# Designs tried in a protein design chat: VHH binders against F-box protein SKIP19 (SKIP19). Part 16

Target 1, 302 residues: F-box protein SKIP19 (SKIP19), of Arabidopsis thaliana (Mouse-ear cress) (q9m0u9)
Amino acid sequence: MASSSSPPAAMEVGESTNWTELPPELTSAILHRLGAIEILENAQKVCRSWRRVCKDPSMWRKIDMHNLGDLDDMDYNLEIMCRHAVDRSQGGLVDIGIWYFGTVDLLNYIAHRSSNLRSLRLIRCSQITDDGFVEAVVKLPLEELELSYCSFSVESLRVVGQCCLNMKTLKLNKHPQKENDDDALAIAETMPKLRHLQLCGNGLSDTGLNAILDNCSNLEHLDLRRCFNVNLVGDLQKRCFESVKVVRHPNDSIHDIDIGSSEDEDPYDFSDIDLMSGDDDFEGYYDFSGASDFSDYDQFDF
Below, E stands for the ipSAE of ESMFold2; O stands for the ipSAE of OpenDDE; V2 stands for 0.75 times the mean of E and O plus 0.25 times the DockQ between their complexes.

## First folded at step 4 (VHH; framework vhh_nb_b201)

Design q8 (from p2 with T28D S31T; at its last look DockQ between E and O 0.42; V2 from the best seeds 0.00; counts 0 for: pae E 9.4 > 2)
Fold by ESMFold2-Fast, scan of step 5:
Structure q8 (fold): chain B 302 residues (1-302), chain A 119 residues (1-119)
Amino acid sequence: as target 1 above (302 residues)
Amino acid sequence: QVQLQESGGGLVQAGGSLRLSCAASGFDFSTYAMGWYRQAPGKEREFVATISSGGSTYYADSVKGRFTISRDNAKNTVYLQMNSLKPEDTAVYYCAADWGSEYEDYDYWGQGTQVTVSS
């Protein structure tokens, strides 16, 4: 008949009792703070009550596929997992972030099933082509776009701005670039409704920044960290602080920026910064003191 | 949109056989576990069989040895071959899909197909 429970059974009963008694609304609030990988691999396996909450479409209005890029070391396929998360949203997806594993096929899968998608974040997604990106994005009513450490062209950025007329937030982050205003000018030309702009590492100059400030008159937040070609002093500094509520300076701390690479070469991502200091001309030091034809005269005198 | 559509149900005499099919669309079928459940009038829905994305199968004791679940990923279809049918097998049979589930709570369900076994 009745028997004592084993330690695993007792642990399962204790865990189930602790979490099963929470109202579904409270469980949902807690689980909304977790990323999609954590929900699908860990949280939904805790107990049946948690699993039921994790299947509710309201849990999947925002999908966060944050990961460290160690794709070959994972026991699961992130693209398959992401497709499952999108399926669980039942068309209600409004925000999705994808790190490393993004593909054109995945982006099309998302676009076809998420007509109300307002925020798309692509971080270190090197497999997505410019054409594939544009084709998917023009179908979506985006208000927020993040393209961090990706290789999308200026022309694709311009087309996105022309088609996504309600763009309010753009995050276009790169490792520090040499001077180039192309991105800044495309933004200024096509995204006049911007309220939040993050351009960490961008190569824009004072010319590009002035174009943004001229055309993006509603800009409330401007993040220029690691934009080393901007001289944010004098009149330009005054202009920024008078017209923009929050400005992050090129030399401000980057501790909140996810550099997000699992590659062995991560420590060398910023080696170019060490080369910003020029070397002195060696010719200025060398005086040719030993090159006289008559220097040999004395050496044979005894 | 995600859909599961059952077919192959009908009337059969005790000792007979039926093959149920479930056509799936709107999701990445090959990555999902597929299951069959049934519900007789006035009874709770009960588990019949499941097949994982990797092809591992598990059966309810009441159908073990008589029913066989299989899948065709190229056709996005799961099957239930029912042999040696008994009057007690009379029920509406439902196809279900879940990603990695060992539990009876599945993500998607079909509308069901009626199986009637006469004595």
Scores: ipSAE 0.000, ipTM 0.347, lowest interface PAE 10.4, mean pLDDT 77
Fold by OpenDDE, look of step 4:
Structure q8 (fold): chain B 302 residues (1-302), chain A 119 residues (1-119)
Amino acid sequence: as target 1 above (302 residues)
Amino acid sequence: QVQLQESGGGLVQAGGSLRLSCAASGFDFSTYAMGWYRQAPGKEREFVATISSGGSTYYADSVKGRFTISRDNAKNTVYLQMNSLKPEDTAVYYCAADWGSEYEDYDYWGQGTQVTVSS
């Protein structure tokens, strides 16, 4: 009786989920995880249904123009693309992030088209002048501001603080600076409603930190990573941790901070100098002196 | 708010000419392709002409050699010069704006302007 081994059940070729037939809500949810560049260059070209979703103004309430900074190698103009994204929002834009390619003209365009903008992030935008920045930003009801690795003056920061009275979040990240309390003092003077403050690489000293703690009573998060001029010890340390819920220490890791190009990984980021903890090989001389005297094995006679 | 406002429509005799204008606002006009469509009574909307942001033009076969699309970016305006008009050209003419689409689905549309060509 030959046991007819039934052929292995043909793996039902799982119904290839036709991504083009997804409900608009689900498509929207998926596409919201993409940056604006990816949506405009790729997603909206997939099919008619995706394009319809990409044209919905609600998709453009938040715009993230994240890119790698290789602006000269791109086949498209990011400023033009960003303007289009702003247009797609139909005035509903509340949050925008711009990487590298920011210009005064673009900021003015955003400010003119998006009067309800609450969050502005500028990362490594070197083409924006102080005057142009101030002119555009003072028109906006900003509650969140990021100026990371930009070259804006302290005066620009002060003016923005004076005009944007509801500032709750500030990210002012820089390469490590020499001792300078100007930013800290400007913040302390103009931004009393701050809840989140990130000052990675800032040159503030104990004096600057104290000024911030004195004037920013609502501060819940304080990031002092790479602030090497702050001596966060003793009374100042105690004060900081008593006043602020979350404090990042100057020597904490910065791996979670998006700094843009990997090329600016300062090869000298000695932070990963694993201080070879000198394995002091304490050769503990285990004095095995306890040679117990196995003397007594008695000569049984038999 | 995005607006496309057509003008220049009207009644004209066969063989006559009209110039339509579409004034655009609320978007970066210079970066958009602009187009004209028309819809006759009881017919579907049909393509007439388009001009890219770079100034490249394309025409429907029915209007080729008679119509000319042009744009003035300084005025945020697109034009349709219509010559040698025929009764078959009678329709509502719509202005449209498109950004970077491979699809025949324009981002914005005007309200239209009536063109009537009498025999």
Scores: ipSAE 0.539, ipTM 0.813, lowest interface PAE 1.0, mean pLDDT 87
Fold by ESMFold2, look of step 4:
Structure q8 (fold): chain B 302 residues (1-302), chain A 119 residues (1-119)
Amino acid sequence: as target 1 above (302 residues)
Amino acid sequence: QVQLQESGGGLVQAGGSLRLSCAASGFDFSTYAMGWYRQAPGKEREFVATISSGGSTYYADSVKGRFTISRDNAKNTVYLQMNSLKPEDTAVYYCAADWGSEYEDYDYWGQGTQVTVSS
């Protein structure tokens, strides 16, 4: 039970602020557009009415911890803020996204408090071990999973498929890789209910793709961009277009985007939100210096 | 689920002592400030004491020198030692938890424990 406190002293006659007098329903609609960091650092400090809305568990059913990866330049600790946001959800959390700062301890904290979590997105979280990830996944009823630029094994992927029987959306984004069908085969073997699959930079071959098409009959969207070991021509191309509604080709961005002419440079794809953070070890995820290949030229350029 | 459960209330004679406990679960206790509030019948809820996550304490003027707040992070418990009790201290005492707030409004509240001080 909360104490009944008086509002601050009224402003002078004839003046008022729009922000402090908004109805709670309109305040909630505005605040739903903000990420967790903006709410906790700024929005909840505007006035008592806004703080009350920001403390409502319904505001925290979805937590977006998007950030620029400049962690040392901030006056706050994102892992502690994330735990607080999870606390505010009061067990009602269904969707959470974490960029950069994710750890095994944080993932366990989320899993212990969020038994109804349906969507987990981990982007550039390099500190989560396979064992830690597996431990958390067996506790969660996931239907959507994103693992972008994280180093998880195929065995972890199999555990996800075996434990999360209703997986409908999977995004596995990696730097372009040498030919390897292990991920594709694990997906085909364990995730028959997939509707949306994004494998940007995956090493799968035509063989792996056929296995996915054989076993994932509900697939509606398939994104194969930068899967340079797949050759979508002939019978395989026909099969893809007959089986799925939307297919992105391995070479689509190369054919449709001209960075030297009328096209803007796009530093990120649908799955890659933080290229523009400017931190030092992020350059390995994209082309650095004017080549169409994925390698630097002698580290000579700036 | 977040829970704050107070205990240690009861009936005591004026000049006596009581020790209240509040057991916490469901949140990261060590990073929260903890506090005690009280409410007498027909009166507004009033601040009694707080202790920060780092152990710094603050007291209402009416209880300074008589009450001591403390915490045990290993047991997720905050305590209120109440000495030299007066009939005016009769109230329901509530445990509260807050994360970094500058307002008087706390994130979590307990159900309360009755303290009655007889003459």
Scores: ipSAE 0.011, ipTM 0.452, lowest interface PAE 9.4, mean pLDDT 78
ESMFold2 (binder alone), look of step 4: mean pLDDT 84; pTM 0.854

## First folded at step 5 (VHH)

Design r11 (from q4 with G26E; framework vhh_nb_b201)
Fold by ESMFold2-Fast, scan of step 5:
Parts: structure tokens; C-alpha cells; sequence
Structure r11 (fold): chain B 302 residues (1-302), chain A 119 residues (1-119)
């Protein structure tokens, strides 16, 4: 006979509740606060009850693939992990965020399996082509799109806006740019239902901002941090206060929008370099010819 | 979706050998733990063997020394080499894949392949 006996443990003597004995509903509530890596590598290995919760498709309606870009130091492949998390959602995926490792093949995998996807966030995904991005996302009923520190064209943004008619939240964050209204005009033309717009680092002028305010009449939140070509004074300032509930100004703190940005970045110095260098230097910054670039090597170990 | 397809089952005499293969479609499954389970008529499904992403293996006591699990990540395939087969090894053999785990609850399952060992 196999007899398993555990010695009696101390009762009520500095003990916390046994987490492995929690009802599934409470376990689920705790696990919903974790990212996908933490669930798949740690939480599901705790016990059979936790593993069962971690397999439930309701746990995978939101997938958060936040990471620090230290891909070479990981013992696992984040693209394969992400595909697995999408599989666990069983078509119920509503929200997904991908940092660093996003590819065209991964976007297509998500799009074909997640017909109800409402929110897509791509942060520092340098491998995704304009054509691949457009082809994947125009199939999706997106209401929220984040493209932070990615190199997508104005034309791709315009096509996405034309196809994703229910877009309510757009976050299009860049390192500070010289004056250019192309993004602002594309947004104004194609995304009239916007309620939340974050354009940190965008090169829009007062002209571009007025076009957005003219066409995005439901706008409630406008984030213009590091948009140094906007002069929020006089009539334009008054218009923003009358039309928009919350406005974040060009010189406001940016620490909440750039996970993994260099701790040595000085907003003043960076802005001056970009604006003084001109088109050729700025073009060279984003045109990678196979040389190493700083966005692919976000490693803080010296 | 990871699809698993088993092959290599059949009829064999006691003391004989069979090699089962399980092919996964289109994805590198390097990070998945791969396992084999079997189910005989009228019995519960039982664990046979597992191989981790790192190549560590674990076997059920009933098959230790007779069965060998291996993987070829370049081919997205896991194998079960079965030697010294006994009539009690007769079962449908299922391939399974799980994310980096050696637990019994696997994420993906194949359709199974029949192994019949005659006396």
C-alpha cells in the first residue's frame, strides 16, 4: 500500500493562507494580474489547481508579453511562447501586447486565430514590415492600437485607419521628430471616432493639431509630450481646453511611456540633437543598413 | 495551433520492437516538453515517458530500461523507441506537448496510434 502522510504543520503560528487550497475564482483573480511569461514559467507549475486555472481560456483574453528586450539571455523563445498563449485563448483573445520580438508571421498567427481582437500593442518591434503589418491588422476589429518606437509608414497608418473604423485609442509614440504633419493628417482623415490619442515625440505642427481637433470631435484625452513643434498658446490652447478633457503638454514628464528607455536619456539633449542634425542625420538614425542599432541592443549590463 | 500526428504503430510479437514518431506542424517546438501516454481498452490513460526542452527524460516504472524517448528539434519530431515489447504494452499511444512542463496535464494531444503486442 502506498501511504502518503505529511507531518502536521503549525496551525495559525505566523502562517499565511495555503495558496494551493484557494477556490479557483480567487486563484484566477490573482493570476489575471501576471504577465504571460510569469504564468507559463512560474504560476502554472505551483500545483494542479493553479495549472488548471492557467489552462482556462478565460485567463488568456488578455496576453501581456512585456519583457526587457534581453532576448539573447532567455532560455525560451518568446514568439513560440506567445503563439502558445494565443492557442490557450481558444479564439477569445481581446487584448495583446508584444515587446521587441514581434514578427509578421506572429501577427498573422494572431489575426487568423483572434477574430475578436480589440487591442493590439506593439512596442519596439523592428522586424515587422509595413505590408505585413497592414495585411494582418486590417482583418481585425481594433478599437485600440499602440505603435511605440516602431518604424511604420504614414501610408500604412492611413490604410489601418480606413479599415479599422471603430478605432477609439491610438498611441503612436516616437523619439522626438522634426516638423512633419503627415501622421496627424492621416489620423484626422481616417480616425474620427478617437477618444484617446497619444502622440509622444510626434513632429506635428499647430496645423496638424487643428486638423485632429476638427475631425476627432469625441477626443477626451490628448497626449502631446515631446511634440516640440506644437505651440499651445492663444486660440489653440483655448480650443484644446474647450474640446479635450485631459491634455498632456510637450514638456510634461515622459517616464510612464518608454519601458526600457535609457536611464541616461536627457530629453533636452536628445531633442536638440534631432532638430539640429537635419534630415540626413535623422534619416540615417532610422535607416539601418545591417549595422548594429541601439533599439536592437537594449541591454543595460555594461 | 500545434497539431501532433503519431505514426509507427502496428502489430508486433512479444519481445519485438517498434519506433513511434510524432510530428508537430510548422512550429519549432524546442521550448515544449514532449510526452507519450497510452490507453489500453477499459483502462485509464497512463503516463509513459517525457522529454523536456533541455533533453531531460523521465519514464514510468513499467517501461524503464525498455523504452527510450528522444527528440529532433530540427524536424519538430519526438520519438519513442520501444524494445522488448510485452502483451501488456498493447494500447493506443498518444503524443502530447506541454509548455516547459513535466506535469501530466498536457496542452496538445495527437489522435493516437494503435500498438498491439501478440503473445
Amino acid sequence: as target 1 above (302 residues)
Amino acid sequence: QVQLQESGGGLVQAGGSLRLSCAASEFTFDDYAMGWYRQAPGKEREFVATISSGGSTYYADSVKGRFTISRDNAKNTVYLQMNSLKPEDTAVYYCAADWGSEYEDYDYWGQGTQVTVSS
Scores: ipSAE 0.012, ipTM 0.532, lowest interface PAE 7.3, mean pLDDT 79

Design r14 (from q8 with T31W; framework vhh_nb_b201)
Fold by ESMFold2-Fast, scan of step 5:
Order: sequence, then structure tokens, then C-alpha cells
Structure r14 (fold): chain B 302 residues (1-302), chain A 119 residues (1-119)
Amino acid sequence: as target 1 above (302 residues)
Amino acid sequence: QVQLQESGGGLVQAGGSLRLSCAASGFDFSWYAMGWYRQAPGKEREFVATISSGGSTYYADSVKGRFTISRDNAKNTVYLQMNSLKPEDTAVYYCAADWGSEYEDYDYWGQGTQVTVSS
């Protein structure tokens, strides 16, 4: 078959540069910046020397399957493409990120072929069950885990933390949640070696944050953006300042967060805030007509 | 677990015919280009034929007009129909699979099947 003869337009630096004459090391450095879809559909078709680099297992130590979730509009199958990329790594895979199309079968395919996997990122993967996730990852030597905009349970997170004893980076990003310390307490209990923790949108309170700071003594980066149930004042603010090198606060800019469709897109708006605040029907501990914060009726003597 | 298993090789007289089959498993066959290569004793591996995922076919000049490559996606099988065989066609024939529809540098290889053409 004929192969492509020119480099991609985005990489053009002028007519005097013959891309087919670049040393393999320089071609590899350029191509390492591309995602797996770009490599398999475009870069490997440029010319024979680029194709050779794109088939080298060293190119596939990191697989980035970033996409916008428009799966039905694509002319290729991302799961099959991902399986092929994993095959090209020939067991050398150390880092993989999967957006939208992740399945239990795919995760097992990756786990069984990638005994050296150190980093797993699952973003907006709704098809992966808690049991399937746990089964696939418990034997992997993970040091970095991202579970963003997924529906995994606290129980599965706890089990993974108990089994992956060298976890150094956890990214557990959600749409803003009502107050709940379950994730924070599971992290504090099971992941004491953490150095980087990103909890954007998490419902943790000051109690959960204190538990993390108590147990994750090596924490260097803490990202609490959109964690609106944390009040960083007084002793807690001082504690964070003294113990953590970089802290991103609940109201800090979210421009760098990948939320799927666009890095700048924010699904968190006033309607979402209102729905999250009212998600739980307020079980009034006291009846409205007879409300008292104490059980003592004498407090409201007229 | 990717596997390519060749069959249909054997001994045949010059001018005869053989049909090779390659059964594929462990990957989505329909998305891959499939090819045939051969290697005679003491020689390097030589391209024979390829068929793309879309059904386009390409042949080495030495076999064009005599060999036909085809595929059956329902059976995950690629075939090589070999007609008008010559003693110089004697070789181990290897099935190969490639994501890029390329006629060289294939991703997966079978174990091979021996074809011997007597004069």
C-alpha cells in the first residue's frame, strides 16, 4: 500500500525541513505529544520512517485515548483501537487514559497484558461495574489513579486503596456534591503514601479534610476546587499552609480541568448548585410550626 | 491472546493449486488488513499479498495473476488461492495482520505453513 509522504500540517516548520530525514529519536519525541487516535489514524500514514516509529513498542508506554464522547459519530471503534494500542506496547504499558468508552472487558484486556501498569485514568466511563473495576486493578502496581466523573462506589475505592499500597496520586473529580466525608475517610484510611490528591467537586467537610491531613503526611499537592463544604479558616487554614506545598482552594479557577467536551466548559451552574443543595429532602428534625433546636419547650415561653 | 493459525499447505506438483487458510482469534478481525508472506530456506521473508479491511487487494509482481487473496469476516479467516504453482513458490507461508493496511511491518504473525512445489 502507498504511504503518506508529508508530515501533519500542525507539525510543519517550513519547506527546508525534510521530516523523512529526521533521526528516529527526534521523530519519537514529536510523536509522543500525540494521542493514540492521532497516531493510528494520521501520524503512522505520513511516511515509512514515521510508520516504523509509530509501531515501536516504546511509543506505546503511555496510551492517551482522549476523545469528546461523540462515539456514534466516529468512523472507527475506540475500544478496538485501544486494544490494538495495548498490543503494540508489547507488555511495556505504564500509563493509560480512557475517556467515555471504557468497559470491564477492555479493562481486563489491559490488566492481563500490562503487569507494569503504574497509572490508570478513567474519565466519564459509565459502563465499568464496581466489581469489574476492582477485579481488574487489585493486582496492578498502581501509583496513579484517576476516576473522574465516574460512578464508582466508596467501597470499591477502599478496596483498591487497600490493595494498591504505593498509590501516590489520586484524582477523584465529580460534579459538586452535597456534604459527605465517605471518600475522604476511605482515602485517609487506605492511601497514606499520597503526594498528590485532586478532589474537585467532592462533598468532604472540614472533618474529612483533617482526616486526610492526619493520615497522608507526605501530601504535596491538594486540589479542593469546587469542594464547597470545606471552610478553610482558622486552625485548618494554618494546618494546610504549614503542611501542604500547593493547595488549590474551592473558589479557584477551573480553566485547567478537563470536564469532557471542553477544558473551559463548566456544567456547574446555578441550577446544578440548587439541585445539589436540594438533592436530599430536608428532613426537618423539628416541625416548622413547633421548631426548637432544643428539646426543652420552656425555651419558647410567651 | 492474539492468534493466527495457518493451514492448507502441503506438497503439490508444478502447475497445481493449493488454498491456504488463516484462522484469526483474539482481536476484531474485520478492522485489520490481512497479508501473506513467505520465506524460503536461507532467504529473507518476502511479501506475497495483502487485503485491506475494506477489501482492496495488492500482490507482489511474482505472484500477480496466479494468486488471489480473499477474506471472510464472519469466519475471521483470510485465504490465499494459489494457482499455476512453480518450484520457486516453495516456502513457509505466514499469515499476518496489520492495523495500518500496510504491505510491510505487520503487527501480528502466524507460525507458518509449509508449501512444497515439486518439478
Scores: ipSAE 0.013, ipTM 0.490, lowest interface PAE 7.3, mean pLDDT 79

Design r15 (from q8 with S30D T31N; framework vhh_nb_b201)
Fold by ESMFold2-Fast, scan of step 5:
Structure r15 (fold): chain B 302 residues (1-302), chain A 119 residues (1-119)
Amino acid sequence: as target 1 above (302 residues)
Amino acid sequence: QVQLQESGGGLVQAGGSLRLSCAASGFDFDNYAMGWYRQAPGKEREFVATISSGGSTYYADSVKGRFTISRDNAKNTVYLQMNSLKPEDTAVYYCAADWGSEYEDYDYWGQGTQVTVSS
């Protein structure tokens, strides 16, 4: 439609904005702040002008399927909805995030229709098999991968690193784990181009961290929150300070991490974790009162 | 790449029949509503028929009882069986696909197929 005409922000007879009369460019800017579910269920039903904007492929370059995991209580099928959002992108999809409902069939649907996908985020997707995950993602030119609160194997992570040679951002978040360097060593071995690494809850030790620092020389951001087997003192602390621009420490606040409403008790499950930090930091770590409940769920950053 | 490809148009005598087909690819066909629209020379595009993902059908009054819409999900194809054709049915017929429940603002459109009905 027109690129310049809109009702005045302040009208002569009063300040009133008719949202249905906005030019498509302004409507698009507003709608880019909504999640996929909100666009498909609510925004496109406002009027014909909004519906046409909601069908524009430029609205679907980033798909955010954030939800709370209450799948049985929903009046709609999120997998079908996600497939429709992918269709609307018309091959232009560059970023997709899926919470809870991800399946191997859906991942294959995305992979076959989104040859330029740069960022894939899978959060709490327990239905996706290791083999199905690997088969789909090795076809994609991924630069950013998030696997949060999923059960993918070290072997699948290693294969993905070997095949996705331009990986620059990895987010591999877990509930706090026992000491285990397998993930850290696979990352060090296969992802030397990383610039951002988030390993919240990972069981890596100082040995695993040193391997990452040895091999990921371009690392600019390192997030070790809830990595209680790392003792970030002395030479290791100095090394991180000298080589990494931003480091989040094991006991730093996690209020900005989406841990899910159905799993809100998980942050307090520390069975078999040996913490080397002071007990004063422990209470601070579990204090979520510092930030308001702001959410990025309603944002589309295209 | 999303594609809707119509076929089956042509020249037919008044009272005759034609079957239009629309082959679909590049989207999740089974979950989309499918429809037919037509546009005669010098006129606006008008609705003809629709079929939902569940198989429910709806027809324009001008074609009800003469035209039948159907779908074959195994073949990703929608059909329009046109019987008792009249000269006023002459138009380019377009296939359309929509995910929504309101079947008046379709997501995808085919390029059309010409139907000409002689007196």
Scores: ipSAE 0.012, ipTM 0.454, lowest interface PAE 8.4, mean pLDDT 79

Design r44 (from q8 with E104D; framework vhh_nb_b201)
Fold by ESMFold2-Fast, scan of step 5:
Order: structure tokens, then C-alpha cells, then sequence
Structure r44 (fold): chain B 302 residues (1-302), chain A 119 residues (1-119)
């Protein structure tokens, strides 16, 4: 009953603002700087003119679903919002980036409705299966693919390369891996048109890197940050310098890589074993933590 | 490929009934508000009825008590049951879909279906 007078007040508050007088091209320029979440939750509710601009398919050719991974703390459903943004693109979607919440069902929804998709970015989407990923993307005319901190197999990468023949940019970023050339060899075999390759944290060795340089003759940008199994010195360093316009070295700073979260997971970090329920001494674990030495004391000789 | 396809229009005598259907595809139907609009020759398009994603309904004063809007999310279909039809209800009826449960601007429109009420 307390809300019975709200609709007239809400309508008056929702009437044209000073922004209603802006030309559509200025409104569009402002709104293009906002992410999809901000447009759908806030910008479209400002006034009728802004709402109309926010519904224009030209606003949705690129969808950026950047978020910090606080999925349980959000008042809205990111998958529903993403589906809605894809619908608004009316088949004109060319670039989409999804952080954390990506699912197989969402990828299929995107793939079915976005036949001209050129760029797909998946960051920290741990719920997407290899089979679901491959099924969704093999029919898309992808030229750019980013798979950052996702758990996709070498075989799925090979199939994508075999089907997406115009791949020009691949970003395959991982936490630092043990030595393994499988990804590098799959890339060398299936993606000869690459111009930009980012392999941060990859386990490739000098052998894998040489295979990429042998087969990806158009490579202009090579990012090897955190690839600690490649020894980029001497002849190999000279080859990279002579063949590739821009090379990022294994020990270069990663400050420009947007991982979406402040959590930095390391494959060499054994913190996950602390959560294993195979240890029955729950009290002994807490007592040990409380009695641990902070100094180089092996024993207390008081 | 968003599609809204209306059906069920036709010729009916005053006092009669028609049920319009709108089959939707190409979008997440259950999250959208659905509405019906109509346009008579020489007149502006006017609002008839809407149903939110949550099932709340709202009607134009000219059709209250005579028309009922409903939806079937399992079939991706919205319906308009029209009873006690009058000659002034003669118009092309359009199905529309909107995000955010707004009543002014709609995202998608159907091609329309003709309703003619004879005296």
C-alpha cells in the first residue's frame, strides 16, 4: 500500500532529463565507453532517448562482459544479461568477451545467433567443457581467439585450428606450466596464418618455439611471458628478433594482462592440498598452524 | 535471427471472439516482456496489452475486461484473447518484445495480423 503513490513519482523522475537534449551521436559516443553490464542495468534507465540508443544494434557489435568473478555477490544474472546483449546485436555481433560465467549453453546461444563472429574471448571460464567448446566454435569464422586461464585440451585446440582457417590472433594464457610442447606443436600444425600469438605461462620448450617460427611465417607479435621452459638466448633469441616485429620475453612484466581477478594461481602452489579431506587430524592441523615458527628456529631452546 | 510471427487474425462479427498467437524465436523469450499493439488505417499505433517476464499484466482502458494477455514460456508464445469485439477494434495487431518490462519502447516487432470486426 505504501507503494501506491510510487508509479506517478517514478514516472515524473523518469521523465526527460538534461541528457534528453543531446544529439543521438553524442549519446552513442558516451555509451560506447560503458561495459554491457553498465548499459543494461543503469544507462538504458536514464531516459527514453538513452534507452533508444542502448537498444540500437550498432551498440552491440562488441560485447564486453568484464567482471571480477564475484558471481554469488551480484544482484543480477550475468548469463541472462549476456544473452540479452547478444539478442540486441541482431546477428551483428563481431567481438565478445566473457569473464568467469561462461557456459556451454551460453556459447551455443552465441554461436547460433552470431554467424559473423570474428573474435571470441573466454577468461577464467572453468565450466566450459572441451566438447561443448569445440561444438560451439567450429562453425564460426573466428579470426581472433582468447582462452585465458581456462582448462581446454590440446585436442580441442587442434580441432579449432583445423576448422577456423583464418585464425590471425591466438591468446592462450595459463598459469606457468611444466615443460610440454603439445600446444605449440598443435598451433604450428593448424594455424599457419597467425600474426599475433600470446602464450603466457605456456610450457613450450625451444623445440616447440622453433616449430611455431617454422610454420607461422606471418607472425608479427609473439608474447612468451612466463614461458620459463623456453631458453630465449643465443641463436633462438636472434631468430625471434629477426623474424618477429614484437617479442615479449619470459621474464617481462605481466601488468598489462587483465586476468579479471586479484587471485594469482600458480601450478607450483601446493595450497590446494590444505583443503584435501584425506587428513583426519583436523585439530592437529590447527594446533600445528598455531605453533609454527615464524623465524629460522628448528627447535625452541629456552 | 529474432522472429515474432502473429496468427489468429481474421473476420468476425461484432460481439464475437478471436484468439491471437505470437510465436517467438531467436531470443531468450522467458526474460522478455511481451506486448500487443494495434494500428487502424490513418491512425497512430496504439498500445493494447503487455505481460512482464514475471507474469504481471497491464491493459489499455479501451480493452480492459474484454481482452486477456497470457504467455506460455515452454512454447515461446504470447496470446491475446479478444472477447466482445467491436467494429472499432478493427486494426492490424502487432506482437512486440522488450527487455526491462518497459511499456514505451519495444526491441522487436512482428509483421502484424489483420483483425476486421463487421457490424
Amino acid sequence: as target 1 above (302 residues)
Amino acid sequence: QVQLQESGGGLVQAGGSLRLSCAASGFDFSTYAMGWYRQAPGKEREFVATISSGGSTYYADSVKGRFTISRDNAKNTVYLQMNSLKPEDTAVYYCAADWGSEYDDYDYWGQGTQVTVSS
Scores: ipSAE 0.013, ipTM 0.450, lowest interface PAE 8.6, mean pLDDT 77

Design r51 (from q4 with S101E E102A Y106F; framework vhh_nb_b201)
Fold by ESMFold2-Fast, scan of step 5:
Structure r51 (fold): chain B 302 residues (1-302), chain A 119 residues (1-119)
Amino acid sequence: as target 1 above (302 residues)
Amino acid sequence: QVQLQESGGGLVQAGGSLRLSCAASGFTFDDYAMGWYRQAPGKEREFVATISSGGSTYYADSVKGRFTISRDNAKNTVYLQMNSLKPEDTAVYYCAADWGEAYEDFDYWGQGTQVTVSS
């Protein structure tokens, strides 16, 4: 199995190199490696030639709003900045990732201006309601959806699957959950064209996994890291490896998962589980929204 | 640049043993699942064995009990110990690196090493 992931390229500059005098195509290549915040706050202010590149709609076909969730300490409003980046795309936006600050209003703004959006990634966006999410997403020709550490309902997931018929990649990542097959069964029922599925932390059991394998016959990549209710042994393990090109196991390393802020504590990390003792009832840590720690989503139920 | 380099192939008599090695570079080896695949002349490439980043292993039925996959994270190397070899095991053996990312096009395969088992 091949992977499109590659190690980061380090950039080394000789003292005789003048960055402001680079050809536009080389400047563009360098700037494409920066996130939207770095482009809007820093790169466009370097000189006139860089500013012209930073305003070119082709630079904004993919928007990455990665941030660490330190919103109150920023000198700028990330939602306003994101809206500006979307405006610069001039309808050419194909891929957008939003970390922490996503709102229903922002999602509608994107949906109304990005008719060719193929990939939407929402990470730790606690402010987006189920209804607002569904309303925006059903308008979009999505082929890839990521909902990481968000509190969307099973009903919302089912509607999305029923309306977004070309969905080929789903990333639905959560803090480790107690046993619950609802997400897995909704996926199996509504997303038969999936080729790539990441379910890190999902509570699915062997029953849910079998349902996915039965119904998602084109599945090439399956990521089950931190899915501790899957007993991936015997016939089920055999089925996965014979049917799916790439499988990540429940106990595999999670270092490649971009979870945003490194200060966010996962109460179910291996070391924490190993140190837990006494009469702890893990059932008490799970909630319907998916979060097992302080629920940022308690106030968003309409 | 991801690179996988196989070694240890060769000619062996039926019932014999070989140990294949795959040296990996250009990625965070510890975070990848590693696998072995093989392709016999005139046949499609088939799965042989895999080992996850956490050490979980799985084997094709045809090699189960005879082959053992292992890894040495300090050396960025994955191994395939092949015992009780049969003429049917004759193939080019490929090392592959599997990433948990949901990308459409993954291209991390070695060049292969020939294993020939004589009757």
Scores: ipSAE 0.000, ipTM 0.110, lowest interface PAE 20.6, mean pLDDT 76

Design r55 (framework vhh_nb_b201)
Fold by ESMFold2-Fast, scan of step 5:
Structure r55 (fold): chain B 302 residues (1-302), chain A 120 residues (1-120)
Amino acid sequence: as target 1 above (302 residues)
Amino acid sequence: QVQLQESGGGLVQAGGSLRLSCAASGFTFDDYAMGWYRQAPGKEREFVATISSGGSTYYADSVKGRFTISRDNAKNTVYLQMNSLKPEDTAVYYCAADWGSTEYEDYDYWGQGTQVTVSS
């Protein structure tokens, strides 16, 4: 094997840029801001030094597979890409987020190769069965779990809570539901170590909320946005204020919630965050007074 | 764990043929570019042939027209058919796998190698 000092022909234009001469630690800092798709499709193809940084396992301790759900229109297979990202982590994976394309086979691939996985996020993953989810998750030392806009059962949630004894963060987000305390009671019963709980859109009542507060004594952050069956007044409001450091109320803004869709299902509280792919390139405050900017986006109609 | 296991090496007379196989496991084989490299005693490792995930092939000038690389995705195996062998083809042959590239020598994974000896 001979070492080459010349960049590939495809990178000749790029080699004239200052970016190709950056120290590895600075290149790493820049690349850590990119999602997995951007790293594997674009960043690693810039030059040999960037490619070396992109292959370093330390780059893959956290994998973010955010996407807009336009799977049929993509030129690449996200499950395959995700498997490669997991391979690059070389067992060092601690945090992974998967939007839309999650499968039971992918979860098993991750679980088998990532014995130190602490955080799993599944957003709009409709292909994962309850049984497959439970089997994969109970093998993992999870402290953080997000299940947003997924259809997992209460029974699955109970089993996960019973087996993942160190669960400290749970995000269980849904489109607004009718009154139902099943999720809240399962959480209260099985997850006493919770410090952060996000239940946006959950159907819990004051009864379910009291059960959570009774059993999750270490709770520091509670997010109840769009939980319209909670009447947070009087004694219950006082209880939350005195026992929880940060509470987000049912009618608070959902600006920061990534719904993983190009369309919002709630006409009264529309969020454009996902339409902007969560990318910092769309920085600044977007309000309807910037209608000319919105008109440049074919997907937005005021 | 990723494993690449070469086989099919051996002793052959000049003008003869050999088919090398590389069995892959522990990764999504279909997505990886697969390559063959060789190293003769006292020389640096040199490129022989590569095949992309899509089936595109590229060969070193020294083997072009004599060697053929192919893959069987159902068996997770890459092959190197070597015809019209010459004494200068004598080397340890290594299987390599790389995601998304066939041009660079910084392949992700390497096999342990298989010896090919061509007598005069």
Scores: ipSAE 0.014, ipTM 0.441, lowest interface PAE 6.2, mean pLDDT 79

